# Miniprotein binders against Putative pumilio homolog 16 (APUM16): the designs that were tried, part 3

Target 1, 332 residues: Putative pumilio homolog 16 (APUM16), of Arabidopsis thaliana (Mouse-ear cress) (q9fie9)
Amino acid sequence: MANNNSFSMSTMFNTIQEILNEEPLTVPSPPSRGGYSLFHIRKAEMDIQRIFNFMTGSEDLKDDISVLDTGTLMWMASLMTSDCDYFMVITTNKNGSKTLQKLMGMSDDMDVFFFEAIMRLFIHVMTDKYASYVTIQGMRVFQQDKRELMYDQILRYACFLAGDQYGCIALNEIITDLDDPYYRDQLLDIVANNALLLSNDAYGNFVVQHVLKLRDSRCTRNIADKLCGYCVELSFKKYGSYIVERLLEAGDVPMATVVLDLLACKTEMLIRLARSEYGNFVVCKALELTNEILTADLFYGLVNRLMPYRHLLHRSPRSKIATILDSMSVPN

## First folded at step 3 (miniprotein)

Design a14 (from h3h with R40W E47L E70D K73L D77F E80Y)
Fold by ESMFold2-Fast, scan of step 3:
Structure a14 (fold): chain B 332 residues (1-332), chain A 85 residues (1-85)
Amino acid sequence: as target 1 above (332 residues)
Amino acid sequence: SPEEILKRAQELIDKARELMEEARKLLEQGDTEKALELLWEAYDLLLRAWELAKELGDPELIKEAERLIDEVLRLLFEAYKLRKE
């Protein structure tokens, strides 16, 4: 097990600590100041309580929200975002998250409250099952100036989010949604630059896989380049073997990168890989794909390295490799 | 036992498929929140099945688990999109 932590991961951790220790923003002035009667203030308080009571007992919230006027909605947005802990209670609640998502995009003045709360609590929101979708909604419905600042935060925390069980899913959705070539290319570059770390991670491997499925030639080559020299080491590991199999399937160039790594390693290591729990699938897939694509040099390079150890490979449980090698032993 | 691992992995995959099919029906009925709960449960089951498939060393089972993980993640994406109205 190598001590393999990127400099960028260490930087992300320090940035997270700084943000988590940041003091809450000053409570926004409610819209009722100067123009709101005491009756309207009371109505807003009742409407907020009604919505919260409804969130605890019902899945249908549409009727209550649709009847609230702009002033009441702004008051509600202000109250919901006035305290970090309170905002997190709302966003991590299934119905609360849904309610916030419905309120977002209704007015830019109201969106300022949600935006500031999300930015202040960015990592906490992005790593929660329900709260992450409040942020995703903001990226879809807020005005361009706020969305760009949110994209900047995604770039800052991309590697950390990729390593989280909920953050990786949210990050994959953001990657899919991201139409801006500048931010998209930077995000893909961050994933590619951290491909070795992410491929060894329980959740980060899904981000690398998702990016490979995009069939972006530049990003796929960058991932292959970053994993070059490490494909054998990765193939001994559960998550690493999975990503290497994805690279083999991603096209001729990534496939060649993997197979060349296999051919460059020592024979003892190659045979150990072919007999290993995870690596046997990588070697088998490399043989199948190089044979299928008429890549004779690569196919026979692998066959020639494995054939002297055919008897040893036959003794490995459920080894498809031995079966492939056997097919080459039929007299012409 | 490899036979016991295979049986357990297949049970997890079968349960995940049932949850995913139920979730699809709930999405059609507009019950997006219930669908999301079932899809997250299916996701957790499929991750466990994928681990067992890798331990067993069954390429077809690994491929099936991976295909279903991709499918449940796509359904989660669609469900969250529908929830926003």
Scores: ipSAE 0.000, ipTM 0.174, lowest interface PAE 17.7, mean pLDDT 75

Design b01 (from bA with Q10L R17F R24L E64Y R67E E71L R74E E78M)
Fold by ESMFold2-Fast, scan of step 3:
Structure b01 (fold): chain B 332 residues (1-332), chain A 85 residues (1-85)
Amino acid sequence: as target 1 above (332 residues)
Amino acid sequence: SPETILKRALELIDKAFELMEEALKLLHQGDTDKALELLREAQDLLERAMELAQELGDPDLIKYAEELIELVKELLDMAEKLRQE
């Protein structure tokens, strides 16, 4: 199955995470390509330090950057984006990130510097707690041609971002904000195509949950299709059970996919699931929804599998399964 | 393992229930001798399931096995009376 090789995806995530875990950034050194006098190098170092202090020192700064003239703003934008290390030191700082967000969208000429710096460091910016908001701001305020190039980068790195602690949060905001149907549909397709891997990931499960919450019919059906055969396994897990419950709530087709998985498993496994910490909520919801929608075949399929073991299900005081079964007593 | 013991107990109960359902159909059809044979087999399976339930110390499984053992005894008594007629 193309793009469904879990080993290759895990290897990619691990490799990129190792790169990002390298030592912290420092202020930029003078240009490696000679030709600069010692005077010019010294002046650049002093200017960089001044800009850093201005950008990060919110406690001593005015909350109105419009006081700065256009020439000063262009000079600052050019200098702070001249070196990747310097840009990252500012962007990963809480105050520096906030100040950068205020500067973005003020001038198309200035935005070119910020756009190029973000694109050069895209995965590093997107996986940082504060720097990710600079990229999100760019997607809101930059001109359409720049935003489209940023959307292309999101599509390229979507699975990596979904598996990252901060990247998954930023990706969910981007998914919510995307109103362009071309990019939105492609991004949703990437999430659905990787739903099994993401549902089992420490952070990726939040992206799957977020997408299901959007109630996009096509995407939800694609996710159900990819999780078919795995609904029982997922239901034993805390976040996996939340995903399965959302599929049960998402309409007739996703509900049927989950219930058919429950009916296909061995009786021993189904009873173990019904008695488990997370799976009892899945089984209970499956019974409630199939009964409510009057899907008699699915409801009675579940009842017939569970009823002989109803005494084992009375053990879970937080579960409603035993109560539902007791109300459905049938002769013979 | 406890999981293996639980699985075995549930398999025995499933098979016993299947045999009891078949026996009820046979009793309705008048095939009393075959019904008695299936009910005795079901009783043996349920007694074995009870032993496994006791090893697990699962009070719900013990109670369920006990209720099914009582039911199979009632069905055996009914079948035996029908046989005498």
Scores: ipSAE 0.000, ipTM 0.103, lowest interface PAE 24.9, mean pLDDT 77

Design b02 (from bA with Q10Y D14L R17W R24E E71L R74D E78F)
Fold by ESMFold2-Fast, scan of step 3:
Structure b02 (fold): chain B 332 residues (1-332), chain A 85 residues (1-85)
Amino acid sequence: as target 1 above (332 residues)
Amino acid sequence: SPETILKRAYELILKAWELMEEAEKLLHQGDTDKALELLREAQDLLERAMELAQELGDPDLIKEAERLIELVKDLLDFAEKLRQE
């Protein structure tokens, strides 16, 4: 919900920047606060309104961006980044975001203004549905020195972004797009190191799920190690159960981590899990996979604990567990 | 003002996130006692953030603080179990 951004942009910007110990550059708008005439103030207001109209207008109004001369582009970039609220109004607008993305990469000199504005407003930009794509575009088109500074900011704020409704989507896009192995591996390490926190978060769990889909063996094993001891608790939750199911599918070592957690819990808890809305899928998958790959100790460990309660499992909605257990009492 | 309360609440939440992230690293490294110290500090900050969120009456901020309080409790339980082994 957009309610997450219902407060004034200025208030949120000041709050986040102060906490992060960042010093935003306070640049006076084209008219200086002290000493500019009312005429200059009104002219600047009309100029910024023209830029707003151009940037947030329909597709047709933006067809000829490439025809604008360097002076006009530099003037526009300077003015729209002269105030944090100006930049945020443009970048959080669907059309404004798209137009800004088209302007980025056209001139290295112009990109300095966009880069500096993005860096000052990093968290605000990254946690907005439309503005986050401006940062992603910068990572694609800016000069290498600027891109590396942006990668550093992603590493710094990765966990905060993962916990945000739109930040998690943007972070996943960045993880997918990131072609620098050094920064990619560092970002994957941050996700893995924080896998427990993220798996229990309303949005962070999507980041963990996304990383597991990449099928990076090192990262997957690190995630499994971090979730060791918590697989049962996660399996009661809708998205937590998806993460645990992915670990079961990810190879022998992650699978063993999950199954050993199931075997370590009390029988009462295991039966409650097997009968739960989401946990029944985890227990079913654990049985199927341990049987398939001939891990007899793990398979029979689960069977021996579930079998005395098979009649209760038959009464559980959507459960395939009872059917699996029953199939074992009949010789093939 | 509502703006000052909102600012203070986010300051507490972001600091708590930083402490929880560092504690997770320390737990991985086996420094359980230091992790417990940071997690207890994070818990105190989040409880203060919850009070401010309730004063502000912001349901989204209350839910955010509630999620983080539950996460820090899970980490504290995990760290305590590691300390006992």
Scores: ipSAE 0.000, ipTM 0.098, lowest interface PAE 22.1, mean pLDDT 77

Design b03 (from bA with Q10M D14F R17L R24Y E64W E71L R74E)
Fold by ESMFold2-Fast, scan of step 3:
Parts: structure tokens; C-alpha cells; sequence
Structure b03 (fold): chain B 332 residues (1-332), chain A 85 residues (1-85)
């Protein structure tokens, strides 16, 4: 027998035709506690199985979706969104997600069904590898009022999404796409306000890194302020060191925040950092940038702390710090 | 009302997040005992938030509260290790 990914065009047309011929095309209301009789539930389950097979089948069968009439599209939308479990099975399927994305934006009336289904299980949809693209598509093609309600949900669950394996990817894509300054600024503020916790999270650090790549001066300064006092600790960690390096590159104020943390720590800790696997890149970059942009007090502050111990830095195969120190005359 | 339950659960979650961030700062200052106190308070708030989420039957709120309860347990374990050195 044919698997769910090997439908022919004849099979697709026959399936739709069979369903349409069995009863009048109707848009069923979502099931309530007493909404459907057992007979109607069984009929809907059979139709849902047919729609599921169509939605999750190969893409070759769906090239003609654009020729389906509005009534057929409304019927399909109402059935696939009639139950949260049915909707999730379709949206978490690779082909189902892609097919649903093609149906979205074709009709405002149809989009109401998709919008309501997405909103019922918003973070469940957003934290799935394939279903998250359905939500992103909705933010691109739905009417403004629906998009704004979806933005509100993103704001509410931003920290949860940032800490999730797939949610952080979807959140970063949404941050990049968001051009509305009100929602964008609030979302960036949420990331900045939680920058310390996120920077230490397995997935949240990618969100902090992504936001810093945007080069938004206000947000970057807010992140620098939140991470002030923690830059040395972060610099010992792989992804924490990447965040600190981006702050060094982000302009005078964030750079000063990082360098002042380095200068505030004990000399033993600074030397340990300079010799560490990830921290040596942070210390090296701090020296290079403070020298290049002529922040003499910060540059010589670092040089004066490192010079007495330069013999320990020469013995590190991963450090260019010793080369920088040796290439200059240290003033009094 | 469902809206009142939702607002109360969210208030508890946001307060727990504030306490967790403050506890993290205290751990870096070497005040491990105060950090543990705040993390236990955050855990209590999150457990209350979970009860409200379950009463509301909101699958998103339940999932969020569940994730945060796991996170506060991890922070408590880290703080306990620091206290013992």
C-alpha cells in the first residue's frame, strides 16, 4: 500500500471528491463537552484522517492547492483545527507544516481557524522544529490585528522560548523580522533584563549573542549594564566569552564595561583568565581594542596588571597577549 | 475567573524570576546562605504558580512553570555545592 508520503494526483482528487460527495460542505464548530454526537465524531475522525494523509503526503500532490475553491479550503481548515491534538500532529510533521504554511494567507476567513489553533498551544507550536515555522508564517501573512496578538504572546513567553532548543531559533528569527519599534523594543528589553540568566543558559546564550549582532545601541548598553560585574566569570566559559567579545566590539560604553570588570578583579584571576582556553581571547581583544581606539587609561591599566606576569603568558601556546606586551614601551 | 487565575500565576512567575536573578548576584558576592533563602522562596512561588496553571488548565503556562521549577532546582543544587565548597 502507498505510504502517507506517496500520494498521486488522482488519489488527492478522489479523496477530496469522496468527502464532498458524502455530505454537504460544512464548517464544523470546534468540539465542546456536548457539541457532537458520537455519529458526527466518527464521521469527523474519518474525514480528519483523510485530511491528515493529504496534508502530510509528498509536496508533488499539493501543487494544485491554489485551484481549490474557498468552500473546500474553509472545510479543510475547520477540520484540521477542530481538535488541538489533530492540529499538532499535522503541524509537527515536516510535510504537514510546509503544506499548512502554503494554505496560510490565502483567505482571511480561513486564517481565523489557523490563528485560533496556534494561539491555543502557542509555546507548544513554537518549541517544535517544524510547527514553529507555522507561527512565523502567521506573523508574516495574517492581518495586523492577529499579528499583534501573536506579538503579545511572544513578549509573554520570550524567556521560555529563549531557553528552548527550537524556541530560541524561532525567537531569533522573529527578532530579526520584527520591524514594529514598539514590539521590537519591548522584546529587546526582555532579553536585556534577563541577560545574566540567559547568558548562562544552554540555549539562551544564542539569543543574547543574536541580539548583540543587531548592533542596537540601547539594547547593547542595557545588556552591558546587566552583565557588569560578571564579565570575568562569563569569559571563562565558551559561549559566555563570545558574548563578552561582542560587548568589547560594540562601542565605547560596552567595551569600557568589560575592561573595567577586568581591571576590578584580582591580579591572580586576571592572569588565570589570560591563560584560560576562552578568556585569553577576551583579554587579547580588550588589549587590541583599547590600544586601537586610544583609550589610554584602560589600555595601560591592563598592561600594568599583566606585565609583571608576562613570563607566564609567554608559556601559553594560545595567547597573543605576550606578543602585544612585548611590542611596546610601557610608560611610567 | 480564569483571567484572574492567569494574572496571579504570571505575577508569581515574574516574582520568582526576580528572586532567581537576585540570588545569582548574591552567589557571586559570596553570600550563599542569602542566595539559598531567595531560591527557596522562588521555588515556593513557582510551585504555587504550577497549582494555578493546572487549575486553569493552560498547557502553555503549565509547561513554562514546569521548566522554571527545573531551573530553580538546578540553581539550588549549584548554591548548595558552593555552601559545602
Amino acid sequence: as target 1 above (332 residues)
Amino acid sequence: SPETILKRAMELIFKALELMEEAYKLLHQGDTDKALELLREAQDLLERAMELAQELGDPDLIKWAERLIELVKELLDEAEKLRQE
Scores: ipSAE 0.052, ipTM 0.529, lowest interface PAE 6.9, mean pLDDT 80

Design b04 (from bA with K7E Q10F D14Y R17L E21W R24D E71M)
Fold by ESMFold2-Fast, scan of step 3:
Structure b04 (fold): chain B 332 residues (1-332), chain A 85 residues (1-85)
Amino acid sequence: as target 1 above (332 residues)
Amino acid sequence: SPETILERAFELIYKALELMWEADKLLHQGDTDKALELLREAQDLLERAMELAQELGDPDLIKEAERLIEMVKRLLDEAEKLRQE
């Protein structure tokens, strides 16, 4: 019960006290060639194991971080970042990542170690589920000069990150957080310029969808331009159809781009799309929005092409299209 | 330029990731022969990306190419085992 929780907390506190009592490692003048060097190597290995246990232990340990003095924090930061494997083991662990995020921003001097390690391991950190949040935290709490260098790395690797299962999630969070207009506009331009490739990617489509949700008019128009000619193909696909639906909702110009693609395709293809699992939602939304915002030419263009096949569209149990067409075909 | 080489490396990595995703989907669907074809193409693209990463001397990109090459090798091993059915 409560006693077990108390004993657990006592054990955690003892771990912190052991760390607090440890002197920072310094590069010594060796008193003997073998023995002294081996002693310091073994001590560092024991210390890194203690740091691993502290960082990757119970989430409760994060509540005790505030008791760590500056010297201990600098020693821990230095040792954790001294080796790429040490840093990655800590940052890719759920508890280690969370604990590291709590340590970041506490001291500018300590942040130098974390910044250098993140920059050295940027792609590895950004493509891991837990480690990516360490980089995101750095972009939130580090000094502006360090944040700008991290923004440069995000621009450099944006397309690669968009195609990764965890990188795309981290990239979306960074896009949301980025308020610097230069870096934000550059990042949005990279997404827009690669919109066709990303929309067809298992992970990249989430980045395109996320950017469209931001309702940035310039970026949305650029995405629409890049997807022009491909809207029908995308509409047959689950995630592609969501992207096309968002373009329909994004304003007159993106809507027109989608509807003109629908009107440019062969009638057989349009009817197949209207009856498809995902495409029927696109065609339905195109009809609803063109009618709602009074774009009569586009609305009647779609109606005239679909109307001869109304009875085939009624055979689909998921189709609202037939209902819309029926409302147009009985003038009383 | 180094920037052009970097862009080329990412194009290769991105295409390889797309092929690896499609291959994994095909393996789930039982189309093992097509999956093997795509995985071998992905491996070739990643090996070329590794050469470009080494030319750039970018340690992060080299490590990422190594990681993806290891991933495609694991997928190839799994696909080969499934093909024996």
Scores: ipSAE 0.000, ipTM 0.152, lowest interface PAE 12.8, mean pLDDT 78

Design b05 (from bA with R17A R24E E64L R67Y E71F R74L E78W K81E)
Fold by ESMFold2-Fast, scan of step 3:
Structure b05 (fold): chain B 332 residues (1-332), chain A 85 residues (1-85)
Amino acid sequence: as target 1 above (332 residues)
Amino acid sequence: SPETILKRAQELIDKAAELMEEAEKLLHQGDTDKALELLREAQDLLERAMELAQELGDPDLIKLAEYLIEFVKLLLDWAEELRQE
């Protein structure tokens, strides 16, 4: 029986409605008082391409950032973040992203400009290959108050990001880096609550797999609970079968959940699974692990259901399952 | 108008989500045939919502519709499997 107590379609819908109704954050005004090099700032303003070339230029020129005065850096940060399109052009450029990451954390005043620009463009930044690293860097180097607001955004958009080709990569790195137990546990709970949807998604399955690799017993058990009743269906599918194998490898309750799903299905379905392209690996692993851990009831439950059909398993490249069954047909 | 298309797409998504929630409850109760009927209706509504989202060119709405279409397909696969057993 599937357990959906912690997550409902209504909860998912409310989270997604927040995405659709997000109001852009305000950008701070540029500095107006002069200890700043107005001469250099005016030249940059006259040629937007000059700022772009500086931000996206050679690696050697980026060492020069350390010699720029605070006022010049503040004004440049203000100019870069005053136009959302211009900020995105810089952040989505490989070198521009790297240069922005080096500028972040240098001063709290400058970080305000980058923080507000990131928050205004959060989904767009998080779903880009290079720009997502800018947000990740902000979560590492910004002050606690800004980092917590960014964590709140990650929680709001977690499922959306998990389904994106670059967002899933960024989300996985954030999950790995996140030391705050409150935000970490909330994020892991969101992944677990959406494990069925994500396990069948082209990108979301990587998030489920990444979380399982963390070996967080609570989260792994929650994922197993949410996938209970679906392990056979998932095992016929490429991505689903890999997740089911990881649950088996986790042992204890997650392994038992998978094996009990296999034992609960009709014998015809179990044989089809054992003969299938992806499911044969799941059935084989279930047999190997239940035999290794000496969970005799589960092992023999599987053997007894497969044994009458062992000749069908010999007909295909499922000989590993057949080999295990054959060892049980000769009394020792 | 874009506002009218957006409102229509949101209404279709809202209705589909309601049907999917009801279908999940029915699947847990073993009423597979009724669940299949609701899920097919939800799938139709979501496909229509996707067309409207694409006409709007709204990337957030398109991704939302894609997510729900994947989820309804998963529930349909589960319901068909239960029916065959």
Scores: ipSAE 0.000, ipTM 0.128, lowest interface PAE 18.1, mean pLDDT 76

Design b06 (from bA with Q10I D14K R17L R24I E64L E71I E78L)
Fold by ESMFold2-Fast, scan of step 3:
Structure b06 (fold): chain B 332 residues (1-332), chain A 85 residues (1-85)
Amino acid sequence: as target 1 above (332 residues)
Amino acid sequence: SPETILKRAIELIKKALELMEEAIKLLHQGDTDKALELLREAQDLLERAMELAQELGDPDLIKLAERLIEIVKRLLDLAEKLRQE
């Protein structure tokens, strides 16, 4: 009986469609604090401009953050997060993002404002070059209850983020930093379950590559399982070949999965792969890694299929393939 | 005796490897149904070899049998996918 508690390609597609068709968030009720005097409205406008200048200004101003009293910091945090557009302007600014990261973790009370703003704008923050680091910092310094809610959002949007040019970078940083076994395992499962789609994506392939570098045995085997039957197709592609090479290096079971795909394909395809720009590195690595007593059957299976075409391999990109084959030929 | 059990385990592993090699050849030739039959037989032999390895308490033999069982499972998965196409 299959318990499917993990994302599938179908689930990923549905999640992307939901994001694209997302209804506008319900706007929080206006503050029920009573009306402000004209003086207080003008003071707030002046303070907003001053905060903007401080947050986006020179590095010297940012180094003096510790001199600000708690009341001033709370007032600044409140004003910065009161308007979504204003918060985004600060967080997407290189200096603003860096300054905000320094303010985070200084006070639990202040972090409530930053947390709420990040959660409200989660996708917009996570897909920006500078703002994504604000979210990453929150996951490092906020209290556990807030971090867990942020982890839940990462799990919800993991596939979308993996396909984004900045989201994939942020997701990889989060995967590296995430030490909570529950959330880490779920995030790794989402990547593994979507490995075929991500391996063929312009940005998602970097997430698969990053996860394989972690050398998590369970996740790597799950990725190998999902890519089983597709290793030859992937090996013709630049980034797909990198993923397949990492599977070959990841231990006996992932290596066997790749080599068995090579052995199962038609001879014409195997020779085309061995002569291709990227696939020749995959075939070469497969030969090098299987040339051991425990995997001798896989090694000789590859040798026997490549040997009749040795003359073509001498004339093609070969990264030691022809040399390995030559060493297996009987001396006259 | 331990020597008899060891010899039996090695013979089972050798037979399983022969079946796995023939199955790979059959997969290449497009005879997926015959490959599946040989792989199922190889799996049974490797599971019996694992039982004998555990009786011996030989860590290296247990590790070898475990690795080969994982390989045959992957071959079965691949053959089944090819049969569906």
Scores: ipSAE 0.000, ipTM 0.133, lowest interface PAE 24.5, mean pLDDT 78

Design b07 (from bA with Q10W R17Y R24F E64D E71A R74E E78L)
Fold by ESMFold2-Fast, scan of step 3:
Structure b07 (fold): chain B 332 residues (1-332), chain A 85 residues (1-85)
Amino acid sequence: as target 1 above (332 residues)
Amino acid sequence: SPETILKRAWELIDKAYELMEEAFKLLHQGDTDKALELLREAQDLLERAMELAQELGDPDLIKDAERLIEAVKELLDLAEKLRQE
């Protein structure tokens, strides 16, 4: 090998071109004094290292990539995906992930290599901070047939991904981007069917919250149905209380589900909830919304149960509940 | 008494849900075999809870048991997929 200055982007493109333009003069005869296989193994290791340096080295890749011919791109894609461990090293690197995302969508033939590697390593790619964005990019730029197979894998692992610290973020972006009504509805159904488990999970609660923000009436009603009977328990928890508040805001049926849970619990539990750090916001919102939309039976059902304890509720400095109750008992 | 049957059914449901929560965490930790063990225990408890719910004729309890039976089956399927890796 003549030289190697692979540390700059321009130098790396020149080096890649030099590698591709090298012609073997004599094959298959091995050198009499050296191991032919050892020489070729060393060259392959050097080529892999050069690609690694290229992929992970710079943000200045846009112009350089656009100059590369199809043969060079195919060679790079083939080498990057030739080994699962090597592909993962590139995709889990911040710059490597960004560079790979720029290469995706440039050639259908090249995308086959990336698609197959992603599918082979799907769960590992989807649960990594940087590699997950490679899969998201594939779902945006690959041909429809490949995107549909990727959607099938998302459906297969949706519940698992929702409970992962990086998978939940990627899943939420996919839910937002997904225009195909068949795959979108199936994905929303999986989230709704697992709403109780996910609402109590450290990461899954963000997926439930994200889905509720979409304001899809079918999915929101399904989530409300799955959380029916558990709204009081969830309301004591920080993220659970956010989910319950979103259900209260989501229309008449989800609101009624929450309020009926509040009315069904024992008075002791309702007062404990109204005085709790997170539950006081749920009870307050239930009172405000039932009064606003003129559901008098639900509003007065809550007022009548809380009123005898208004003095205890006044001892909570952060609650507006006592103020609402006082307005019902003040003389003219 | 019906009250005793109701309390027993809820105890089974609560225990099953705790096992499901623990199993879900174990799946994310890569401990798939332990998760499968807990999920099978949860399924057994939920099947017993359903029998008690049906004996009692409590529609709310039957609905709660049905929801969790569906959820445990989905987690078992997920665990089996992860085990194949």
Scores: ipSAE 0.308, ipTM 0.741, lowest interface PAE 4.1, mean pLDDT 82

Design b08 (from bA with Q10L D14E R17Y R24M R67D E71W R74L E78Y)
Fold by ESMFold2-Fast, scan of step 3:
Structure b08 (fold): chain B 332 residues (1-332), chain A 85 residues (1-85)
Amino acid sequence: as target 1 above (332 residues)
Amino acid sequence: SPETILKRALELIEKAYELMEEAMKLLHQGDTDKALELLREAQDLLERAMELAQELGDPDLIKEAEDLIEWVKLLLDYAEKLRQE
């Protein structure tokens, strides 16, 4: 596949900043139906406060939600989605999110209100700790046509969501739940195409790790291809080293990509990696797996470069590398 | 000596990475102010490491320092956004 060198770390930052700076979409005020008396306006305001109290109240108050009549449920759904602020107040509250999830899937007519509100506030809902579960629930219980439109939004914003502290969690659940091969494959391709940036991201690394756990051979090879040349720098980092270790475990081709990066780096850098807090696990695993899989050229390539420095490796904390090297040669 | 410069640069990079990892954990826990403090410290260490890497003329080390400087800038901007919310 062609490498796109125009996409930088700064590009991801700019995208995140632009999306986070967007105001929630303003829902147009409902058109006036004849004249509203002040009494009706006051009643509606009191009703929304009661809805907030009901939705965000204790778990005991939610036990009877299934007993509410259709008219009451339609009224609640209409009112709580009539304003972006109303919907966000409810969905970003732990109890409110949980209660709203119970209302979803009960009626196709009600789901239209929830679907439209979610679509207008998609990024804001997906990047909140509690509101993101409302969107996930919609993807599980809404009719197929609505779910497909939500999948389209996930594809559109996948990279941004992967870089968000709550969006990455929601994205991983969506990846696990996606059974449609078209949307699943496209989402996996987006993650793989952005593997370098995501692997270096505070939250995106969790998405890369999650995808590697799925053991999809095509996606894993694509990730390995994108990380080729960067495996050494990733291995110095806590989560980067976890990703590199998963590539080593993922089969012959991804393993070879990692080991060849180790062999291509300068000797001083390889020794530094072998002695580092996280990189020592990568080098150790590379040695163990190349020995076990009988990739003798890669195994002895690593041994030959590390062996002159075995005394330094012995003085490093938790040196399993030194133990492996000692098993290959009798000490003088 | 070149070896002394290399050792110092590597120590600075390792320290900066440790601070960034701790800051990421703090961001996840909601302690944004402390995370910002650690990220600013990491940025200072990385800028010093870059000066040493350039003096040494080691392209791999320069690249590592450049990538980490971009990374810490991304985390600082993200943490500042979280603080403003």
Scores: ipSAE 0.000, ipTM 0.118, lowest interface PAE 21.5, mean pLDDT 77

